# Designs tried in a protein design chat: VH-VL binders against Lysosomal-trafficking regulator (mv). Part 19

Target 1, 99 residues: Lysosomal-trafficking regulator (mv), of Drosophila melanogaster (Fruit fly) (q9w060r2686to2784)
Amino acid sequence: SLNSQILYNFAAKFLPVDGEIEGEIIITDLKLYFLATYRCRYFNVNCDIANITEIWLKRYQHQETAFEILLDTNKSLFFSLQNADDWKIMREVFCDKIV
Below, E stands for the ipSAE of ESMFold2; O stands for the ipSAE of OpenDDE; V2 stands for 0.75 times the mean of E and O plus 0.25 times the DockQ between their complexes.

## First folded at step 8 (VH-VL; framework fv_diridavumab)

Design q6 (from p2 with heavy chain G27Y T100S E101V D106E; at its last look DockQ between E and O 0.46; V2 from the best seeds 0.00; counts 0 for: pae E 4.6 > 2, SAP .507 > .496)
Fold by ESMFold2, look of step 8:
Structure q6 (fold): chain C 99 residues (1-99), chain A 121 residues (1-121), chain B 111 residues (1-111)
Amino acid sequence: as target 1 above (99 residues)
Amino acid sequence: EVQLVESGAEVKKPGSSVKVSCKASGYTFSNYAISWVRQAPGQGPEWMGGIIPIFGTPKYAPKFQGRVTITADDFAGTVYMELSSLRSEDTAMYYCARHSVYFGDEAFDIWGKGTTVTVSS
Amino acid sequence: QSVLTQPPSVSAAPGQKVTISCSGSSSNIGNDYVSWYQQLPGTAPKLLIYDNNKRPSGIPDRFSGSKSGTSATLGITGLQTGDEANYYCGTWDSSLDAGVVFGGGTKLTVL
C-alpha cells in the first residue's frame, strides 16, 4: 500500500529490454512507484526519489514521451507516459535531475 | 544456458543462522523476480519470499517475516537468503526459483537443483 | 495441512489417462492463476502448466490443465513409465498476505 502523500498519478508503460508492462506511475513526496495493471502486481515496485541521480529524455514509438531514470546504483528504469501533458509534468517535477 | 545454482549443503545447530546463495546465469537477471522455496522431506514446496533484483526490496511470506532476509547482488548475478533462529523443522531442501514473468507471478519456470540445510543438535 | 488439497496418489497403466485434482478456495484458485509442477525422484520441480492451461516450450500436449471455480485439474494422457513422479499445484493466495501456496503433492505410479 501507499502510506505517503500522493502528488501525481500517470498512466505509463515500464519498458524492460524484451517487452512492455502496462501500469501507472505514482509519485509521492518520497517515492516513485510503478503499479502494473495485470499479473505483475504481486511484488511492489518502487524507488526512493532521493536515489534518482539522472533522468534522460527519450523517444518511444516516434514520440517524445519516455524517460530513462538512472539510480545511484547505476541501474536504470525505462518507461513511457501515455499522455503528453503528463510527460511535461514529469519533466517539471524532476527538472533538476534531467541531463 | 539459463540456470540457477545454489551454494553447498549446510549443517547448523538450533538457534544459529544460515545464509545460502543462488547464482543466476543466461538471462536478464535484474528484471526477473527470484524466490526461495523450501521442501521438507515428504512434503510439498513452501514459498519463503522473493526479490526483484533491480529494485532490491524483497517480499516475504508471513510465516518467515522476522527470520528471513533476501538480498540481491546485480554485479555477481546472485540472490542470497539468510534464515535466522534455526529450528529442527527448518531442515529441508532449499531451492531458488525464477518467476515466469517480469516482476513475478505464481509460476516458477526455472529452478535450481536445491541445497540441503540440516538443523541438528 | 496444505492450503491446496490434492489426492495423495493416483495410478494407471501405460498408455492410459489420469487426472490429478487440486482443490482450493476463493482467495486462491478462485481468483488467481494455477501452475503445475512435475518432480521426478531426486530432482527439482519442473513447470508443466502455467496460466491454468498453458504449456511452456518443450512440454508435450499430452499434459493439459483446466480450472473451474475453486478447483484445478492436471490431465496426463498416453502415460509413460517416465511420468512416474510427484505432481504439485501452485497459485497465489490473497488471504492474510500469504503469497505463493502449493498443494501437498500427488504421487503418480505407472503400473
Scores: ipSAE 0.234, ipTM 0.762, lowest interface PAE 3.5, mean pLDDT 87
Fold by OpenDDE, look of step 8:
Formats: sequence, C-alpha cells, structure tokens
Structure q6 (fold): chain C 99 residues (1-99), chain A 121 residues (1-121), chain B 111 residues (1-111)
Amino acid sequence: as target 1 above (99 residues)
Amino acid sequence: EVQLVESGAEVKKPGSSVKVSCKASGYTFSNYAISWVRQAPGQGPEWMGGIIPIFGTPKYAPKFQGRVTITADDFAGTVYMELSSLRSEDTAMYYCARHSVYFGDEAFDIWGKGTTVTVSS
Amino acid sequence: QSVLTQPPSVSAAPGQKVTISCSGSSSNIGNDYVSWYQQLPGTAPKLLIYDNNKRPSGIPDRFSGSKSGTSATLGITGLQTGDEANYYCGTWDSSLDAGVVFGGGTKLTVL
C-alpha cells in the first residue's frame, strides 16, 4: 500500500458520530487514506477502494460536500470535503460508486 | 461503564512471544485510540504504541519497532499487543489505555488494570 | 534516563501545597500538550491533568497544571494523605523518535 501512487489529495474532515476531525484525504490507485492534521496523532484511516461498495451523498452543516463511504464489511466512513473543486473531482473519480 | 479489561498474567521464556488482549466496552470503540504502555518494576511508564480500531494504522515507538505488533478486532471490541523476542528486561506490567481523538490526544483517560508479563529462564 | 525530568521525590504536610516540575525540551513539552498522572500503589495510572491545565471530570480543583516554555508543573493544594502516590508527566515528543514520553516520576510523601 505504501508503494501505491498518490492520485489526489483533498482537504477534508472525518465525521465520526460525536464530532469532526480535520485532515486530508489521500487517494491512491488502491487505497483511500485520511490523515488527521492535528490532535489525532494515532488517527490514520485507510480503506481499499476495491472494498468500497457505495458512496452516499450527504449534507453537513447545510452544505452538500459530505459523503458516506460504505464498505463491503458493512462499515462506513463519513467525510466532508472543504473545497468545492475537490468535491467535483471526488464525484468524478468515484462516479461508479455514487448512489 | 467505560472499561478496559486485559488478559491474564503471562510467564514466558526468553526468545518467545506474548500476546496480551484489551477488551474495551462502554463507549464507541472506533472513536478512541488504544495505546499500550508498560511499566517495569520501580520504573515509570513507557509507551509502546497505539492504534485506532476499525480503520486506523498502528503507530509504534521506535524502541519496539519490528518487535511489537498492535492489532484490533472491531467485532470483539478488542485490541491486541504482541511482543516477540522476549527478554528479561521485558518483564513489566503492561497496560492498555484509551486516548481521546478530539482532545487530550496523548492523555490516557481510561486504563486497564494491567497484565503482568514475566520473562524468565 | 526518562526523556522528561522530574524530581524523584517531594514531601509536605497535610493541608500544604506542593509543586512537581517536569522538564523537557522544545521537541516535547515545548511543542505539545502535557498530561499528568497519579499512580497509587498497586494501581494503574490515573489521569489528573490534560492539555497542560485541564482537569478530567472527578478530579478536584486542588490539582492544577501549568506549562511554560519547555517545563510543566503540577500543583497540589490542600494536601491530603490520600495524595501520597507517584506522579508522572507525559507528552508527545516530535523528534525523529516520535512518540509518547513520560517523566521518571515523582514520589509524593505526605508527612
């Protein structure tokens, strides 16, 4: 996974049930990573893109820049992108998985 | 009630491996990091590494890099720490401890009762 | 040999105030939040202070924390016999060998 090529890098927030974590989403040819910016030194989310079954568009703080990634394990990741342009790219990259 | 329940005491030979478990309950398992901190007799705590369950990647202290493996079972709500190539100096109380991911990043607010690991010939 | 330096022991009579120092460097205390832990004999450490000066729920205001530069201080007022314990500071070290680091501990004796 460490040898994968980075394709995209987006400023984002990870949205667990009880809060939000600022960081960045990194998309490689094989994986999606989330790296926290601060106050979460152990927080390093990753998932295989191949295991992503669906992506649901969501609202966060009255903005349509959030989405939920569903995995084949029945787990999910909830994110919000900070930039509209990045959101457009995200939708294009994962268009086949967006429900 | 929030609690971390660790596995029982271990007695090991030098060169062997030990795997300690830490079962978490009473809170959202994925929202907190679990670290392993050991304490040799008469010494202070020593951080070994930590993990955020479900989607996190473990982080290890350089001292234990290559010799420690931290894993998580999301369904069991359990974090594991395996230490290989055991030496006598690895004899210690091994604690699992919880970190908040929002504030107090390295502040361990919940601790297990500890697991005694004794390495002797 | 601990990364953070604490006095090995402090003592005071009940009702008095004690301070425990924790000295580090720019790569740890100088850069990150400090936590303090109390460890009673035969027990696991207990969080007393986090983020330099914040108290978790259940910790009395007799316990206080502060940080200045590369040093942190734990203050205990109204000392009680039950405060007799080992106290440890902890923080993150951002050097090449990054990780959580602890002080060597301070044994507090209530006279």
Scores: ipSAE 0.038, ipTM 0.744, lowest interface PAE 4.0, mean pLDDT 90
ESMFold2 (binder alone), look of step 8: mean pLDDT 90; pTM 0.928
ESMFold2, look of step 9: ipSAE 0.150; ipTM 0.746
ESMFold2 (binder alone), look of step 9: mean pLDDT 90; pTM 0.932
OpenDDE, look of step 9: ipSAE 0.028; ipTM 0.738

## First folded at step 9 (VH-VL; framework fv_diridavumab)

Design s1 (from q6 with heavy chain A107Y I110Y, light chain L96T; at its last look DockQ between E and O 0.43; V2 from the best seeds 0.00; counts 0 for: pae E 5.9 > 2)
Fold by OpenDDE, look of step 9:
Structure s1 (fold): chain C 99 residues (1-99), chain A 121 residues (1-121), chain B 111 residues (1-111)
Amino acid sequence: as target 1 above (99 residues)
Amino acid sequence: EVQLVESGAEVKKPGSSVKVSCKASGYTFSNYAISWVRQAPGQGPEWMGGIIPIFGTPKYAPKFQGRVTITADDFAGTVYMELSSLRSEDTAMYYCARHSVYFGDEYFDYWGKGTTVTVSS
Amino acid sequence: QSVLTQPPSVSAAPGQKVTISCSGSSSNIGNDYVSWYQQLPGTAPKLLIYDNNKRPSGIPDRFSGSKSGTSATLGITGLQTGDEANYYCGTWDSSTDAGVVFGGGTKLTVL
């Protein structure tokens, strides 16, 4: 649940191999959440920020704000942000994770 | 080619547990949800629950909450469904099915061939 | 008994058109997209229609879907002997987070 203080809220897309899911990334002091906007009951996810090992900035098709989150479980999540301002903020917030 | 290969038929006693596996291949395993859907003889499909491996968070139908456990093994590309406290009414064909990820739609585009679970004393 | 209601059976001669109805409520069909599945005897269900009216690759255009209000309809034109099967509708039910729900099924007999 979203019990922690919300620090940032980014309009975002989850990017599976053959599609995309619209939603939002919510960042608290401890956790990163992705909440699907609609029509998806499985793509709401959360992870501890501490478990994020690396963030790779990537291009995805014509999207300039895509990035991959690598977790300590060797799983990765591929996202893109909708707003350039959010992209700037995200890079600042996770500067220590960006490779 | 997408394939969902389920484990073999099971015969169980009432009160016992059964664990069925579904090995998925031909696509990015972690990024697609897998659901378990059972079908009793002469009945329609019944959704039990599902999991998206990359997130590792299962969702269960209220009817089976507390009695079913769905897990995923990314290394094996396999999803498991364990049903405990088996009763005769649990006798059914158990299917694993993949969710399409297009806009997170809740439909099943690929199905396993099913695993027969028979519960009898 | 099923959350979604379908006629138990329909029948028609080869070449004819049949429709299969699926009735729900505001918490399921009224609120979510409907999918349809074909199940041939002794086989697993096969996706026919998703998102109310879209066909997956490989599904002929003889199969069609529509949705209005809390009801959905599967249409099959140019009926073939091979279409004899059970057909199920499915959707998400938001009532008490019930999850995916299916209809009771319709047995299609080709006369």
Scores: ipSAE 0.041, ipTM 0.749, lowest interface PAE 4.5, mean pLDDT 89
Fold by ESMFold2, look of step 9:
Structure s1 (fold): chain C 99 residues (1-99), chain A 121 residues (1-121), chain B 111 residues (1-111)
Amino acid sequence: as target 1 above (99 residues)
Amino acid sequence: EVQLVESGAEVKKPGSSVKVSCKASGYTFSNYAISWVRQAPGQGPEWMGGIIPIFGTPKYAPKFQGRVTITADDFAGTVYMELSSLRSEDTAMYYCARHSVYFGDEYFDYWGKGTTVTVSS
Amino acid sequence: QSVLTQPPSVSAAPGQKVTISCSGSSSNIGNDYVSWYQQLPGTAPKLLIYDNNKRPSGIPDRFSGSKSGTSATLGITGLQTGDEANYYCGTWDSSTDAGVVFGGGTKLTVL
């Protein structure tokens, strides 16, 4: 808790292979969270930023507002952001991980 | 169709460990939480913990924290539960069960048939 | 024993109605959704009720659920001999990070 500070909140969708889940991305100094708006309370996305190896910028529904993160476990997560301002901030915050 | 199949029954000695598998099919394995629930003879069910395979981070009931390990293999479509330091009170039917929504909710819409773990000296 | 308290048994005649109670606390039933499960002899539990009062497809409307305060109730009308089973309530408990909790079960006998 003492080393944890919420730095950003982005309205976002998590994009599993067979759907879309609306929620928020929350970024702290140590972690990236995805908190779904509805019915996912108990097992939400939670990863250490240090475990993110690469970020790939993507289009979703013809908009440059999405990204895929790759974890050191060889798993990937695909998100889209609600607006271009948040997407620009995400690119600046994680510029060292973007390929 | 959604199916959950646990591995076969086990007989174990006190102090040993057991690893049970749950093969899942008929849905997008990585996105749904699977939990392990046990039931001793004549008793109610007891939740042990669960995992969302895509994230690989399990949650454990406090009673089992430190003795249980739950993992997932996305390629095999399989969730594993290992229970260590077995004692006679661990004799029970062990079920895997799928949570009903992406990432999980508090109820289970699909259950395996269960597998027996017997601990005897 | 169990975090959620159920009567150990209930009974009624065919065609009658029965209710099964499930008592908890503000850390579980008071703040979260309740589910109910039927367990026929020798089988795994089967979901009867979710989100306090909703029935999955294939569950007849003879089964109903409700919740008030820290207590939940399963209602079964038009009792049939095939309804003889153990019934369990379940929910999420946030106290001490307990997770999913169940009642100890209620054996229903149809006489």
Scores: ipSAE 0.043, ipTM 0.707, lowest interface PAE 5.9, mean pLDDT 85
ESMFold2 (binder alone), look of step 9: mean pLDDT 89; pTM 0.924

Design s2 (from q6 with light chain S35Y L96T; at its last look DockQ between E and O 0.43; V2 from the best seeds 0.00; counts 0 for: pae E 8.0 > 2)
Fold by ESMFold2, look of step 9:
Structure s2 (fold): chain C 99 residues (1-99), chain A 121 residues (1-121), chain B 111 residues (1-111)
Amino acid sequence: as target 1 above (99 residues)
Amino acid sequence: EVQLVESGAEVKKPGSSVKVSCKASGYTFSNYAISWVRQAPGQGPEWMGGIIPIFGTPKYAPKFQGRVTITADDFAGTVYMELSSLRSEDTAMYYCARHSVYFGDEAFDIWGKGTTVTVSS
Amino acid sequence: QSVLTQPPSVSAAPGQKVTISCSGSSSNIGNDYVYWYQQLPGTAPKLLIYDNNKRPSGIPDRFSGSKSGTSATLGITGLQTGDEANYYCGTWDSSTDAGVVFGGGTKLTVL
């Protein structure tokens, strides 16, 4: 839950195949959350950081601002960050998982 | 054509469980939230909970927390709802419904035809 | 009972206007958008009004919605026999993760 210490908060888009969902990525000591700005906020989207197996750096709309997170369930999540400085921070935070 | 199809009607005894499926077709299954909504005869709809299949984490209405489990199978394009410890008051029509990304996240733009769960002693 | 309060029934003659009320609280209608659903006999609900007062494509403009304070209203003008149905309001309730809530429904009879 979000009762852990919040370490980072990034403005982001979640990128399903057919769209963009605006929101924010929140990183705690143990979890990564995506909280949509949609009114349908009651779906909490999260994963344990320990369950992230790989992170692939990606381009979105011709910019190096995105990443794809591969989970141990073989699902993947694709995000773009709205701020290039936040993208650099994300790379440092998860440097041990980047392929 | 976007379509949601629930599994067939069920008759259950009190204290048992029921698992209802909802097969989705005609759209990218994993990217849209699906909720379960029930409706007893002569009453209004009652939201039970929902799931966004790509994230896999469901949310439940407080009334059903602890008795309902909602899961998704991306390969089958199917959402499941299991309701345990059934009581006579759980007799209702059960719908799956898709949340709209264009008409507001709380709006249900596609509904299944519903399936009856009857709990009788 | 239902979190949102609707009258149990309304009736009017063809061609008349009818309104259906939906009463809630500051934790739901007062803070969030209201949706209306039409349920024809023997069918699943259908989205009729979204975001308080907007119509999906294909919904005639004789259906309207409004919201004031903690109450919402569905209006139907030029009433037709085919409008005979149950009508439900719905919204989000922000109190302690309550989630999506609905009214108990209003049966519209066209005489």
Scores: ipSAE 0.013, ipTM 0.652, lowest interface PAE 8.0, mean pLDDT 84
Fold by OpenDDE, look of step 9:
Structure s2 (fold): chain C 99 residues (1-99), chain A 121 residues (1-121), chain B 111 residues (1-111)
Amino acid sequence: as target 1 above (99 residues)
Amino acid sequence: EVQLVESGAEVKKPGSSVKVSCKASGYTFSNYAISWVRQAPGQGPEWMGGIIPIFGTPKYAPKFQGRVTITADDFAGTVYMELSSLRSEDTAMYYCARHSVYFGDEAFDIWGKGTTVTVSS
Amino acid sequence: QSVLTQPPSVSAAPGQKVTISCSGSSSNIGNDYVYWYQQLPGTAPKLLIYDNNKRPSGIPDRFSGSKSGTSATLGITGLQTGDEANYYCGTWDSSTDAGVVFGGGTKLTVL
């Protein structure tokens, strides 16, 4: 449910270790959403931003805009952004969580 | 090597429950959805439901809603499927299958060898 | 009974070509990608075709897929005895929140 105000929308890839899934990251005031492309329905996900404990900026394979989101459940999600400007914005928005 | 190893064959009475396990190895367990697909003798595959461990939210086929429970244990790298109120029509080979990252998540690229569940009086 | 409809059986001699049809509706084949699986006797299904007409690595080009409207077709050329198996089509049905659906299967006999 995207009932909160959308603040940012980033073209992104979800990065399971063995592959990548194209989609978009949507940031609201309370939640982070990842919406996969039409062919990856099982990988749509959302999480409360409050449950994000750390964000690690990483180099993943040949992707310079990759990052890992760590959740309080000790789960982690790997993403990369397609746009350098979005990468800058993401780092600003989540500066307090970036390790 | 990527593989799914399922638990052994089950013989159950009508009205009872069965819980089948599927242990995944050779890949990042939490990041791939796993579904349960059963196949009755002489029939085609039938999707029951699935789960992506990292999210922990199962999805069920309407036919099995309320009677099937799918769970994941990240520590054990195992997905479970419990089917309750068993009936003779539930006699089938039960497969766990991994949703593909490469070919679309509607596709299953890795399959277990299957677990035979027989329901008989 | 199955959401997708396949002919129960097809047969041909080695070296011949066969086609297997898969009929659905606007809520499944008409709206989503079609996948094909090969199931050899006593084994689990194996992904054969994805995205209507693409082959995973290791699948020979003798196998082909196509989709038109609410129907899909699997083609097998240069039929070999090892191709004798059951073949199933599959896709997503949008009429449900989560709905992977399969065909009833086609038994291919190599004469």
Scores: ipSAE 0.040, ipTM 0.759, lowest interface PAE 4.0, mean pLDDT 90
ESMFold2 (binder alone), look of step 9: mean pLDDT 90; pTM 0.926

Design s3 (from q6 with heavy chain S35A, light chain L96T; at its last look DockQ between E and O 0.70; V2 from the best seeds 0.00; counts 0 for: pae E 5.0 > 2)
Fold by OpenDDE, look of step 9:
Structure s3 (fold): chain C 99 residues (1-99), chain A 121 residues (1-121), chain B 111 residues (1-111)
Amino acid sequence: as target 1 above (99 residues)
Amino acid sequence: EVQLVESGAEVKKPGSSVKVSCKASGYTFSNYAIAWVRQAPGQGPEWMGGIIPIFGTPKYAPKFQGRVTITADDFAGTVYMELSSLRSEDTAMYYCARHSVYFGDEAFDIWGKGTTVTVSS
Amino acid sequence: QSVLTQPPSVSAAPGQKVTISCSGSSSNIGNDYVSWYQQLPGTAPKLLIYDNNKRPSGIPDRFSGSKSGTSATLGITGLQTGDEANYYCGTWDSSTDAGVVFGGGTKLTVL
């Protein structure tokens, strides 16, 4: 259901309070997608990048590449990236959102 | 204690709608998908759909697509299931069940006690 | 009628072993993990087995699960009178994004 051209694809984990879900973050010109690898179908989600209000870089469970996405709905999503290079790219792509 | 508490029994006329609630407690509500599974008398369970509150994205079984609406209220820690255009065949015990996400989302580790919905003219 | 096929009933004497089969297809059991549920009379289903052969905490090792190809099996050893119940298998069906599917159930009678 990706309607836009994929710009970036990051190996990532969704970080709920009591665990982690492996998957990938896909970034298009308009949307951010998280797709779970398997067996976590409810965690396949997308959001409009325009609805992202802030991104906080955080340490989470000893992971240096963790970050929190804040949405205009007042909901937040915690993620971590698997690769340091992707982490650099993510920070560049969302530099205007990072606080 | 982790538990799911469902609303009371319902008696409905054909063509009407029913809305059942499922209040979750004892765990991080938003992180676990809640499914609705019904069971007609003498039959096996039937998955209707589910929702993960953190995303608010429901998934529906094709059989119920367009007739069922599943929603979540994070503040109330409650998931709702509304079934419209009720038929006699909808008479069943309606369970809410927590997907055991960390055991695989195809498994249900916590179940409510069920809500009886009776559809009769 | 059910996507997954189970024998309608099985029976055995206390202390004996019983097996309950669950037959599916490549789009469900063949592709996803199988769970098993016990449903005592007048109660909600209870998770017995997940990931084909794993037991949640509190489930005795008398209960076991296995999967091969498009079929799964629940094993119960040391049968007790309290084991008399309906048993259901379940898994995810990916063929039509239909979601979770269950077997028709097996009634276990302890003789």
Scores: ipSAE 0.310, ipTM 0.837, lowest interface PAE 1.8, mean pLDDT 92
Fold by ESMFold2, look of step 9:
Structure s3 (fold): chain C 99 residues (1-99), chain A 121 residues (1-121), chain B 111 residues (1-111)
Amino acid sequence: as target 1 above (99 residues)
Amino acid sequence: EVQLVESGAEVKKPGSSVKVSCKASGYTFSNYAIAWVRQAPGQGPEWMGGIIPIFGTPKYAPKFQGRVTITADDFAGTVYMELSSLRSEDTAMYYCARHSVYFGDEAFDIWGKGTTVTVSS
Amino acid sequence: QSVLTQPPSVSAAPGQKVTISCSGSSSNIGNDYVSWYQQLPGTAPKLLIYDNNKRPSGIPDRFSGSKSGTSATLGITGLQTGDEANYYCGTWDSSTDAGVVFGGGTKLTVL
């Protein structure tokens, strides 16, 4: 039950340079997903948590609600959480990866 | 200025493969999906598949699954489409087209000029 | 293979109004947004309408779109000779991962 179990589900935005994509971050015991809410058949972020090397706490729109997630491929994914309590939870869950 | 430029026209023999490139400029390449759409003479457009470069996972139309490969090179700002096992009915104009995240993944706001692939023996 | 059905041709005089229909199903138009494209002779398609009824910047308001049930309609008022083109509808089809589907096109003749 643990390998398919959703542990957390956060309302979030994926932040491309010139836009925002609304969606959800879903965390399981092994994976981090971003699933866009808005008609997004091409957006399927799916990464193994083991491949996340660093997480950088970031500001978005002058609020401390965002993360930059660095993968072992040197790809960087930038997200904001819409709820400050969720940001705190994500910080606690991934404290071993936060720089 | 947002621009998509396909590689030049190709003449191919049946059974061979073709690889067409689409160079994108004027916007943040990795954040927008690019699709390949072909149009045979006298017919409507036909979506072959697409990719959003930041995710790197393409989607393909079922008709082309197994024959088409779509890839993106973030450094080059280029999307590629390779179609294998070519047949005469693959003769068409091939377009790359950009989806806008604001318009949804079915609307194409920017199109290349198209490139002809001709399959003949 | 056109999943979406359009009339093959329509014609009208300059200054008149014309509508172009696009018929689909519950797996596409019925549950997803419709876009419309103009293709002038010898050119690539150009987006006219997205999200059923919205115009991109630079598209005049004499172009309009609507959707009802499993059908969509492109309206063009104040017809000009430069509107002579092929027009295509497009949408996402969610049945069996079909993806984007287009109509076969409607040739508009302005006479």
Scores: ipSAE 0.122, ipTM 0.720, lowest interface PAE 4.1, mean pLDDT 86
ESMFold2 (binder alone), look of step 9: mean pLDDT 89; pTM 0.918
ESMFold2, look of step 11: ipSAE 0.072; ipTM 0.698
ESMFold2 (binder alone), look of step 11: mean pLDDT 89; pTM 0.922
OpenDDE, look of step 11: ipSAE 0.142; ipTM 0.791

